# VHH binders against E3 ubiquitin-protein ligase MYLIP-A (mylipa): the designs that were tried, part 27

Target 1, 279 residues: E3 ubiquitin-protein ligase MYLIP-A (mylipa), of Danio rerio (Zebrafish) (Brachydanio rerio) (q6tem9r1to279)
Amino acid sequence: MLCHVTRPDAVVMEIEVDAKANGEDCLNKVCRKLGIIEVDYFGLQFSGSKGENLWLNLRNRISQQMDNLTPCRLRLRVKFFVEPHLILQEQTRHLFFMHVKEDLHRGHLRMCSEQAQELSALLAQAEFGDYNQNTAKYWYTELCGSEPNQTTINSIIAKHKALEGLSQASVEYQALQLVSSLEHYGVEWHWARDAEAQRLAIGVGPEGIAICRDDFSLVNRISYPIIQIATQSGKSVYLTVTKESSDSVVLLFKLISNRAASGLYRAITETHAFYRCDT
Below, E stands for the ipSAE of ESMFold2; O stands for the ipSAE of OpenDDE; V2 stands for 0.75 times the mean of E and O plus 0.25 times the DockQ between their complexes.

## First folded at step 9 (VHH)

Design q6 (from n6 with Y102F Y110T; framework vhh_7sr4_2; at its last look DockQ between E and O 0.66; V2 from the best seeds 0.61)
Fold by ESMFold2, look of step 9:
Structure q6 (fold): chain B 279 residues (1-279), chain A 123 residues (1-123)
Amino acid sequence: as target 1 above (279 residues)
Amino acid sequence: EVKLVESGGGLVQPGGSLRLSCAASGFTFSDNAMGWYRQTPGKQRDLVADITSGGSTNYADSVKGRFTISRDNTKNTVYLQMNSLKPEDTAVYYCTADIRTFTFPSGTETDYWGQGTQVTVSS
């Protein structure tokens, strides 16, 4: 079976696997071709028929998870984010950087104006090299949602000029260090509805689960220690959590499809397992 | 407590028919996909057929045109009509629902299966 695996930098790889291959067979071939030893950070995603962004289950056959196998279209993505200093290989850091860069276009990482100025300069240096025109202002507008005033423009230019001569790898590392300090670094977002059918954004991250409105304003935070049970049933995910009074309460999240519900359930259980074992 | 109880298995000659039933309780049956798997000794359980909550069906290639999965949401029951049975259809048939439970922090995961019903096709 032929897989078209799109890397975070948009390069497409052609990977041939056995017709009975499971997801990890494909992921291992991708990582081997890239020289990646740190396979555990990565996974493969595909698109569901209702627009879901789904992780390929690595233990199960690819053919039982995909709607179209000719060719099988997958995306290599970072599944578990760690602090940048823990990453051993520059190639792994580069893939983390490209993933983060794509996520910045989606606007899910919140930062203050000073952080946006610094990151804009780093992104411009990484993409365009040493300062010769103010390309960094376009990133600032994207990160903050507004045009910079002249003081901010001057600050961005100064920051970009200060990066003169730094290698792409060094600048990408500095960008990752900055992004890793932001709230919601490494958080995976899932769309759901609550019991009253209100739209929610559910963030699954290293410390637990953020329940947000569709504008990403925080409603509640659930740390992993207070979760007793997670259940996926049909299109629903249930969490049994301990209240401050020590009683239990069951939270309901309804998703657009069974596969989306399975995705949220797996995000919660696998993220918990990954960061619990990373002692 | 989720319970799935299969019935309708037995001994049948090649070319014969059987109808399996799976009675479900302990969850909202109409909201869940249901499935039939089969297992021969020493092998993994293989999908036979599944049916979504909305009634869409999917079949293994080996049973297409011979088996029909259906559901009755008023009786909380899923059925597998098996026609033109062959000796290679001999297996224990299991009913399952699309339900998974993870217990924190131990990491114990539970899937829900019936006890199975034996289908034997021999002359």
Scores: ipSAE 0.612, ipTM 0.802, lowest interface PAE 0.6, mean pLDDT 89
Fold by OpenDDE, look of step 9:
Structure q6 (fold): chain B 279 residues (1-279), chain A 123 residues (1-123)
Amino acid sequence: as target 1 above (279 residues)
Amino acid sequence: EVKLVESGGGLVQPGGSLRLSCAASGFTFSDNAMGWYRQTPGKQRDLVADITSGGSTNYADSVKGRFTISRDNTKNTVYLQMNSLKPEDTAVYYCTADIRTFTFPSGTETDYWGQGTQVTVSS
């Protein structure tokens, strides 16, 4: 079967796999083509029938997971974000960078003005090389969605000039360092509703679970050590957590679909395994 | 508490038919996929058939065309109609629900199964 795998830079890869191939087979082929050995950081996503982003289960057959196989459309994404210094290959870092850049363009990265200016300078250096006028404003506009003032532009220019002579790989690394310092680095977000039907953003990341309102204001932060049990049933995910009083409480998250619920459940358990366990 | 209770198993001659039932409780039945597995002593438990909450079905190759899985959400019951039974279909049949429980920090995942019902196909 033919899979169309879209990279973060919007390039589509045609990947041929067996009819009974599992997700891992496809991912391995993709990574091989890209020269990536560090396959464990990556995954393949597809869109559910309700528009939800779903991770392909790498252990299961592709044909059994997707509703539409003609064509089989997948997206290569970083599944587990790690600190840049832990990444061994330049190819891997580049893919991380592309993913981050895509997230930036989609408005999914939150940062202060100073960080935005720094990142703008880094992106400009990565894309255009040494400072040559009028690129800083463009990148800042891309970051913030608005035209920066002259002071901001001058700041970005100064920062860009300071990067003179740096290679693409070097500035990509620095960009990843900057992004990795942000509050929600490596956090995967899931939309859900609580028991009172209130809309929530559930962030699953290396440090635990963030429960936020729809405006991403923090309601609760749950570290992995205080989680006792996670259960997925239908469209619901239940988290049993230890309270400060040593009592337990069960948190309910209702998601848009059974697959979405499974996705949240797996995100929690796999992230925990990846960052907290020797797996 | 999740509970799954199988029934309908028994002894049948080759070519005969049986209908298995699984009564489910302790969860929202209509929101969960259900499945039938079978196991013989000393062997692994294998998928026979499953059905999504929406009614989509999947079958093992060995039972395609002979077995039919269905569900009645009003009765919280999943069924397995087994026709043209063969001696190789002899096994304990288990009902399962699409419910997963993960225990921290051990990292153990629990699936929910019934007690099983014996199906014996013999002349």
Scores: ipSAE 0.586, ipTM 0.831, lowest interface PAE 0.4, mean pLDDT 91
ESMFold2 (binder alone), look of step 9: mean pLDDT 79; pTM 0.778

Design q7 (from n6 with T103Y T108K Y110T; framework vhh_7sr4_2; at its last look DockQ between E and O 0.96; V2 from the best seeds 0.77)
Fold by ESMFold2, look of step 9:
Structure q7 (fold): chain B 279 residues (1-279), chain A 123 residues (1-123)
Amino acid sequence: as target 1 above (279 residues)
Amino acid sequence: EVKLVESGGGLVQPGGSLRLSCAASGFTFSDNAMGWYRQTPGKQRDLVADITSGGSTNYADSVKGRFTISRDNTKNTVYLQMNSLKPEDTAVYYCTADIRTYYFPSGKETDYWGQGTQVTVSS
């Protein structure tokens, strides 16, 4: 069986696996080809028939999980984010950086103008090297959603010039350190509806779950210690959480499909398990 | 409380038929996929058949064409019609639903199964 595995930098890898291969067989081959030993941070994603963004279950056969196997189309992505200083390999940090860079293009990470100025300079140094006039506002409008004024442009220029001579790897590490301080670093987003059919963005991260409106404004933050149980049933995910009064309440999230609901359930349970045991 | 109760097992001759039933309660039956598995001593439970909430079916190769899974959402019941039974079909048959529960902080996870019903095919 031939898998087309797209890296976070858009490069497509051709990976051949046995017809009965499970997901980890493919992931291990991808990581071996990339020289990655820190396999536990990564996973493989695919698209469901209803537009779902799904993680391939690594313990199950690929053929039983995907709608189309000719070719089997997968995306290599970071599944579990950690603080950059905990990453051992520079190649692993590079993949984290490329994934984060894609998230920045999509607007998944929020930041203030000060952070956008710093990050713009780092991204410009990583992409183009030492400062030149063509890079003065590279990325800034994308990070903040508005054009920089002259004061901001001057600040970015100064910050970029201060990076003169730094390697791509060095500035990628500094960019990751900056991004790791952002509110939603390492958060995996899932679309759902509540009991009243209102659309929610559910963010699953290292410390718990963020419940947001469809514009990503925060409604509530649920840390893992206040969660008693999680249940997936059909297209629904239920969380039993402890209220401020010590009573419990059940939260309902309805997803577009059983596979999407399983995806949210697994994101919650596997993230909890990973950060309880790993970092 | 999720509850699954199998019935309809028994002893039959090769070539005979049995109909298994699984009565379900404690969850919204029509929203869930249901399945039948079987187990012989010393082996893992093997999928026999499953049926999605929308009625789509899937069968193990060893039973395809002989077994039929169906559901009645008004009775919260899933059925397994087993025809042309062979000695190889002898096993305990278990009903399951696509429900999973994870307990914090321990990380204990549980699936939901019936108690099982014995099917024995002997000549």
Scores: ipSAE 0.679, ipTM 0.838, lowest interface PAE 0.4, mean pLDDT 89
Fold by OpenDDE, look of step 9:
Structure q7 (fold): chain B 279 residues (1-279), chain A 123 residues (1-123)
Amino acid sequence: as target 1 above (279 residues)
Amino acid sequence: EVKLVESGGGLVQPGGSLRLSCAASGFTFSDNAMGWYRQTPGKQRDLVADITSGGSTNYADSVKGRFTISRDNTKNTVYLQMNSLKPEDTAVYYCTADIRTYYFPSGKETDYWGQGTQVTVSS
C-alpha cells in the first residue's frame, strides 16, 4: 500500500509498504530515505475521525489502525525530544529543527524578548544565510507576540551579522540549544476536559505533565516522581498523584474519543519509559 | 476494582452452539470497549471478537459469520454467541475490557481479564 508521509517542512514522501506492514516498517523506510539512523526519536501521526492527532502504534499493522487507507496519510514527527547535544546526526537535528519551527509557529514555546531576538537571528541565518538587507526576514513578532521597534530590529540585525559564515547545521544546532532551554520544549499537547467539564491543555513532556487552561496558562505541573498510577478507561484518563501530605489525589481527564484517551495515556507512559531508560 | 467474570462455557458437539457471558464491574461499562479472546495451551491469546462502546463489532476471520459479540449496558454484560462450533474453536475464552493501568515508577502495565471459561468442541 501507498502511504503519504508529510514531513514537518510540508514535503510529502511517498512510501510504499506491504499491506501487512506495521508502523515500524513504514517509519524505518521513511528514516532510511532521510538517512536517519536515530529512528527512536521519531513517530508517525495521523488524524482521527474527530480531528484528533494520534500516534501510530509502531508494533501494529497500519491497516488495522487507520480507517482510511486510500491514501494512507501520515505525518513524520519527533516523538521524543532530547537535548541537541544528544543527537548524533545532522539529519536528525534538522528534523528536530523543522518540528520546532512548527511549534514556534503554533505559539507553543514562550520566550523573552532577548531570546526572541537571538532566535530570530538564528532562524534568519538558517533560512537566508548571511545577512543581506534585501532578503533578511525576521520572526520576532511571531516569537514574541509583539512588533519589534527599530532598536530591536537593529539588535536582531547585529546578532544576525554576528552569525556570518555559520552553516545551516551550525545555526540549527544553536537554535535547538536555545529552544531546548524553554519551558515547554518537547511537550506534546492534548486537549481534554476536567471533572467540571472545563477545557484543558495537557502537556506531556520529558519533565512531567503540565496542566494548562485553554490559553495555556499553567494550572498545575506534575513531575513523574509524584505520579503513582495512570489509567485509561474509555474516553477518560486518570492520574493518581501523591500530595505533599502523603495522601493521593486522582485527576480525571476526559478526551474527545477513546482513541484520544489512549493517545494521552500512551504519551504519558511512553514518555516516562523513554526518558527513564533511554536518556 | 475491575472485575470480569465469564460464564457459559462447556462441552459441545461439532456444529453445536454456546453462548458466553461476561459480567463486568468496577468501571463505567458503557464507556468501554469489550472483547473476547481465546487461548490454547502453549499458544498465544488471540482476539476472537471485540465491540466498541458504540456497538461496532470486529471479528477474527476464523469466526466471522459464526460468532456474534453483543453487549447489554443495562446489565454490564458482554456476550459471545458461538454457532457452528468446530473442534478448532476449543480453547479457554477470556473476556477483556479496554482498560489499561500503568504503575510508576516501575513502568508495569496491566490489562484486565476474566478468569476464562473453557469451551470444548468434540464429537
Scores: ipSAE 0.735, ipTM 0.905, lowest interface PAE 0.3, mean pLDDT 93
ESMFold2 (binder alone), look of step 9: mean pLDDT 81; pTM 0.807

Design q8 (from n8 with D31E Y33A Y35G V60A; framework vhh_lunsekimig_d3; at its last look DockQ between E and O 0.70; V2 from the best seeds 0.00; counts 0 for: unsure alone 59.5 < 65)
Fold by ESMFold2, look of step 9:
Structure q8 (fold): chain B 279 residues (1-279), chain A 123 residues (1-123)
Amino acid sequence: as target 1 above (279 residues)
Amino acid sequence: EVQLVESGGGVVQPGGSLRLSCAASGFTFSENALGWYRQAAGIERELIASITSGGSTNYADSVKGRFTISRDNSENTMYLQMNSLRAEDTGLYYCTADIRTYTFPEGTETDYWGQGTLVTVSS
C-alpha cells in the first residue's frame, strides 16, 4: 500500500507499507526517513468525508480507517507539544516550528502587539533571511488580529534588522520559545456545538480543556483534575465535571460526525494520558 | 447507566429463523450506531451486522443475504432477523452501541455490551 505523507512544510513523502499495516508502522517509517528519534510527539492525520481533520489511530489497521487507499493520503503533524528546551533534535524542533507556524497563520494563537512585533520579525528572518525592503513581509495581522499602523510596521522592521546574520535554526528556536509562553500553546482545536446549538471552539491542551466562542474568546476553562468522566456517544461528547459545591455537571458537545466526536474524545483522553505521565 | 439487553435466542433447527432484540436505555438511542457481534466457543467476538443512526447497514460476508439488522427508534430497540440458520451460526450474540467512557484520573476506558443471548442451531 502507497501512502502520500505531507509534512508540515507541505513536502510530500512516499511511504510503502504492508496492506495490513497499523498506523504506527507508517509513522515509524516516516520518522526513520526524517531521522527523527522523538516519534512520540507525532501522529498522522487524514481528512474525513465531511472535511474533518482526524488522527489516524496508530494501533489499528490503516485500511480500516480511511475511505481512499490509492494512494492513502496522510499528514504528519505534531500531536503532543512540549517546551522547546525539552526537544533533543533540531529536526524535531523544526517540525514543531512548521506546525506552530501553520497554527499561527490560522489564528489559533493570539498575542499582544509587542509579542506580535517580535514574532513577526523572527518569522520573516526564518523565511526570507536578513531584512530587505523588496522581500520583507510580516505576519502581524495573523498574530494579534489587527492590522499594523505605520509605527508598528517600522518597529517590526527595526526588530528584523536587529536579527541580521542569525541562522534559520536560531530564530526558529527563539520563535518557539516565544510561542511556548502563550496561553494556547500545544492546544488542539475542535469545532462543536453546545446543547443550545451554539458554535464552540473546544481547545484540548496539556492542562485541560478550553471552551471558546467561535471567535476563540474564552467561555470556560476546565482543568483535568476536575473532570470525572468523558463519554463519546454517537456524535456527542459529554464531560462530567466537579462543581465548586462538589456536585457534578455534565457538559455536552455535539460534533458534525461520529468520527469527529471520536476525534475530540481521543484528543481529550490521549492528551490527558500523555501529560499526566510526561514532563 | 447505559444498558443493553439482548433477547430472542434459543434452539432452532438448521434452515430455521430467529429474531433477536436489543433493548437499550441510558443514552439517546436514535443518535447512535448499533451492532451485533457473535462469539462462538473459543473464538473472539466478530462483528456480523451494524446499522448507523441514519439507517445504513453493513454485514459480514458469512451472514449477508440471510440476516437483516433493523432499528425501532420509538421503542429504543434494535433487531437482528436471522433466516436460513446454519450450524456455524451457533454462538452468543451481543449487541453494542458506539459509546465509550473514560474515567479520570486513572484513565480506565469502558465499552458497552449486552450480556448476550445464546443461539443454538442443531437438529
Scores: ipSAE 0.619, ipTM 0.799, lowest interface PAE 0.5, mean pLDDT 89
Fold by OpenDDE, look of step 9:
Structure q8 (fold): chain B 279 residues (1-279), chain A 123 residues (1-123)
Amino acid sequence: as target 1 above (279 residues)
Amino acid sequence: EVQLVESGGGVVQPGGSLRLSCAASGFTFSENALGWYRQAAGIERELIASITSGGSTNYADSVKGRFTISRDNSENTMYLQMNSLRAEDTGLYYCTADIRTYTFPEGTETDYWGQGTLVTVSS
């Protein structure tokens, strides 16, 4: 069975696996090709029939999880984000960086102007190397959604010049350090509706669950310690949460499909399991 | 509260037939996949049949061609038609729904089962 695995930098890898191969087999092969030993941070995603992003279950056969196998299209993604100092391999960090860049392009990470300037400089150094007036391109507009004024540009230039001589690996590390300090770093987003049919963005991350409106304005933040129970039934995910009054409340999230609901449920439970364990 | 109640078990001769029922409540029946497990004496519980919310069915090789799983969403009931029963089909049959519960902070996942119904195939 041939799988097309797309990396965060849009490069497609052709991966041949056995017809009975499970997700882990494919992921291992991908990571092996990339020289990545730290496989635990990564996963494979595919698109559901309704366009939902789904994680491949690594324990199950690939052929049993995907509707269309010709070709089998998968995406290599970071599943569990950690701080860059915990990452051992440069290859692993590079993949993290690529994923983060993609997230930045999508506008999933919010930052202040100063952070955006710093990150712009780092990204420029990573992409172009040392400052060059002819080749330098800055990410500020993409990061902030607005064109920088001349003062901001000058600031970015100064910051970029200050990075002279730094290797790609070094600046990628610094970029990851900066990004890891941002809100919603490592957060996986799921679209759902509440009991009133209001559209919500549910963010599952290392610190807990963020409930946001469709514009990503925060409605509620739920830390793992106050969650008592998570239940998935059909297209619904239920969270039983402890209130300040010591009472409990049940939050309902309705998703587009049973698979999506399962995805949210697994995101919550696997994330909790991953970060509570000393790995 | 999720409830699954199996019925229809009994004693039957080899080659005979039985129809099991599973009455379900406490969840949206039509949106959940369902399945039948069985457990023979001294053997681990095994999945023998499943049906998706869309009606797609899957069977263990041991029962394929003999057993038929079906569901009635209007009655919140799942069925297992068992034909050509064999002695090796003897066991406790359990109904399950694809409902998952994860308890914090222990990280314990729980599945839902009924109490089971006994099927005995003997001459």
Scores: ipSAE 0.741, ipTM 0.894, lowest interface PAE 0.3, mean pLDDT 93
ESMFold2 (binder alone), look of step 9: mean pLDDT 75; pTM 0.747

## First folded at step 10 (VHH; framework vhh_7sr4_2)

Design r1 (from q7 with T28E; at its last look DockQ between E and O 0.89; V2 from the best seeds 0.00; counts 0 for: unsure alone 64.4 < 65)
Fold by OpenDDE, look of step 10:
Structure r1 (fold): chain B 279 residues (1-279), chain A 123 residues (1-123)
Amino acid sequence: as target 1 above (279 residues)
Amino acid sequence: EVKLVESGGGLVQPGGSLRLSCAASGFEFSDNAMGWYRQTPGKQRDLVADITSGGSTNYADSVKGRFTISRDNTKNTVYLQMNSLKPEDTAVYYCTADIRTYYFPSGKETDYWGQGTQVTVSS
């Protein structure tokens, strides 16, 4: 069967796999083509019937998970974000960087003006190389949500000039270092409703779970050590959490589909499993 | 508490029929997929049939055309109609719900199963 695997930079890879191939087979082939040995950080996503972003189960046959298989449309994504210094391969870091760029574009990562200026310079160096007044383009507005004044522009230019001679790999690493310090780095977002039918954004990351309103304002942050139980049933995910009083509370999240609920459940449990050995 | 109780098993001659029932409680039945598995001593538990919340069905190749899985949401019950039974169908049949529980910090994950019902096909 033919799979179209889209990279974070929008390049589409054609991957041939056996009709009975599982997700791991496809991912391995993708990673081999990219020269990536650190396969464990990555996964393949596809769109559900209701527009859900769903992770492919790597242990199961692809044909059993997707309705449309010709071609099978998948997206290569970082599944488990780690600190940049833990990444061994330049190729791996590059994919992390591309994924982070998408996150930045989506407004999932917030930063102060100074950070935005620094990151703007790094992104410019990575994309365009050394400063040139004719080619320089900066992401500041996208990062901050406001237009930079001339002073800010001059600051970014100065920072960009200071990066003269640095390779793409070097500046991407620096960019990842900066971004990895930001709130919600490595957080995967899921849309849900609470028991009162209020819309929530549920962020699953290496540090725990963020519960936000639809505007991404923080309502609650739940670290993994205080979570006792996670349960998925139907379209619902339940979290049993320890309170300060030593009692427990059950949080309910209702998602758009059973598959989405399974996705959130798996995100929580797999993330915990992945990072528990490293913490 | 999630509870699954199987019934309907027994001894039947080859070519005979049985109808298994699984009464479910402790969760929203209509939202969950249900399934039947079977296991013989010393072997792994294998899928026999499953049914989605929407009513879509899936069968093992060995039982396709002979077994039918169905559900009654008003009774919170899933059924397995077994026709044209063969000796190789002899096993303990288990009902399961598509519910998962993960325990922190151990990482232990639990599925929900009934106690099983014995089906014996023999002359």
Scores: ipSAE 0.747, ipTM 0.909, lowest interface PAE 0.3, mean pLDDT 93
Fold by ESMFold2, look of step 10:
Structure r1 (fold): chain B 279 residues (1-279), chain A 123 residues (1-123)
Amino acid sequence: as target 1 above (279 residues)
Amino acid sequence: EVKLVESGGGLVQPGGSLRLSCAASGFEFSDNAMGWYRQTPGKQRDLVADITSGGSTNYADSVKGRFTISRDNTKNTVYLQMNSLKPEDTAVYYCTADIRTYYFPSGKETDYWGQGTQVTVSS
């Protein structure tokens, strides 16, 4: 069976696996080709028939999970984000960086002007090398949400010049360190509706769950210690959470399909389990 | 409270037929996939058949052509028609719904199953 595995940088890899291969067999081949030994951070995603973004179950046969196998289309993604200093390989950090870069394009990781200035310079060094042109607007508006004034532009230029001689790998690491301090670093997003049918973006991350409007503005944040129970039933996910008054409330998330609901449920439970063990 | 109650098991001769029923309550039955599993002593529960909320069915290879799963959403009931029974089909049959619960902080996970109904195929 032929799998087309798309990397976070849009490069497509052709991976051949046995017709009865499980998801892990494909992931291991992908990581082997990339020289990655830190396989546990990664997973493979595919699109469901209703446009769902789903994780391939690594323990199950690929053919039992996919609607279309000619070719089997998968995306290599970081599944579990950790602090950058815990990553051992430069190639692993590079893939983390590419995944984060996609999140920045989508507007999931915004920052203040000072951080945007620093990150713009790092991104420019990574893309263009040492300062030799005006690249101060590269990414800034996308990162900060506002157009840079001349003082900001001059600051970015100065920061880029200060990076002279640093390698792409070095500045990607510094960029990851900066981004790892941002709200929503390592957060996996799921579309859902609440009990009033309002569209929500549900972010599952290392510290808990962010409930956001469809523009990603924060409505509520729920840490894992406050959660008592998660239940999946059909297309629904229920969370029972403890209020500050010691009473409990039940939150409802309705998703587009049973597989999408299972995806949110597994994101919550597996992320809780992963970060509780701190691997 | 989720409740699944199997019935229709019993003793039958090889080549015979049985019809199992699973009455469900405590959840939105029409939204859930339902399934039948079976277990012999010392082994894991094995899938026999499942049916999606939309009526699509899936069968274990060992029962294809002999067993039929169906559902009646007006009665909140799932059925397993078992024809051409063999001694190898002897097992406890369990009904399940696509429902699961995870408890914090322990990480304990619970699925929902009926109490089971015994099917014995013997001369």
Scores: ipSAE 0.645, ipTM 0.812, lowest interface PAE 0.4, mean pLDDT 89
ESMFold2 (binder alone), look of step 10: mean pLDDT 79; pTM 0.794

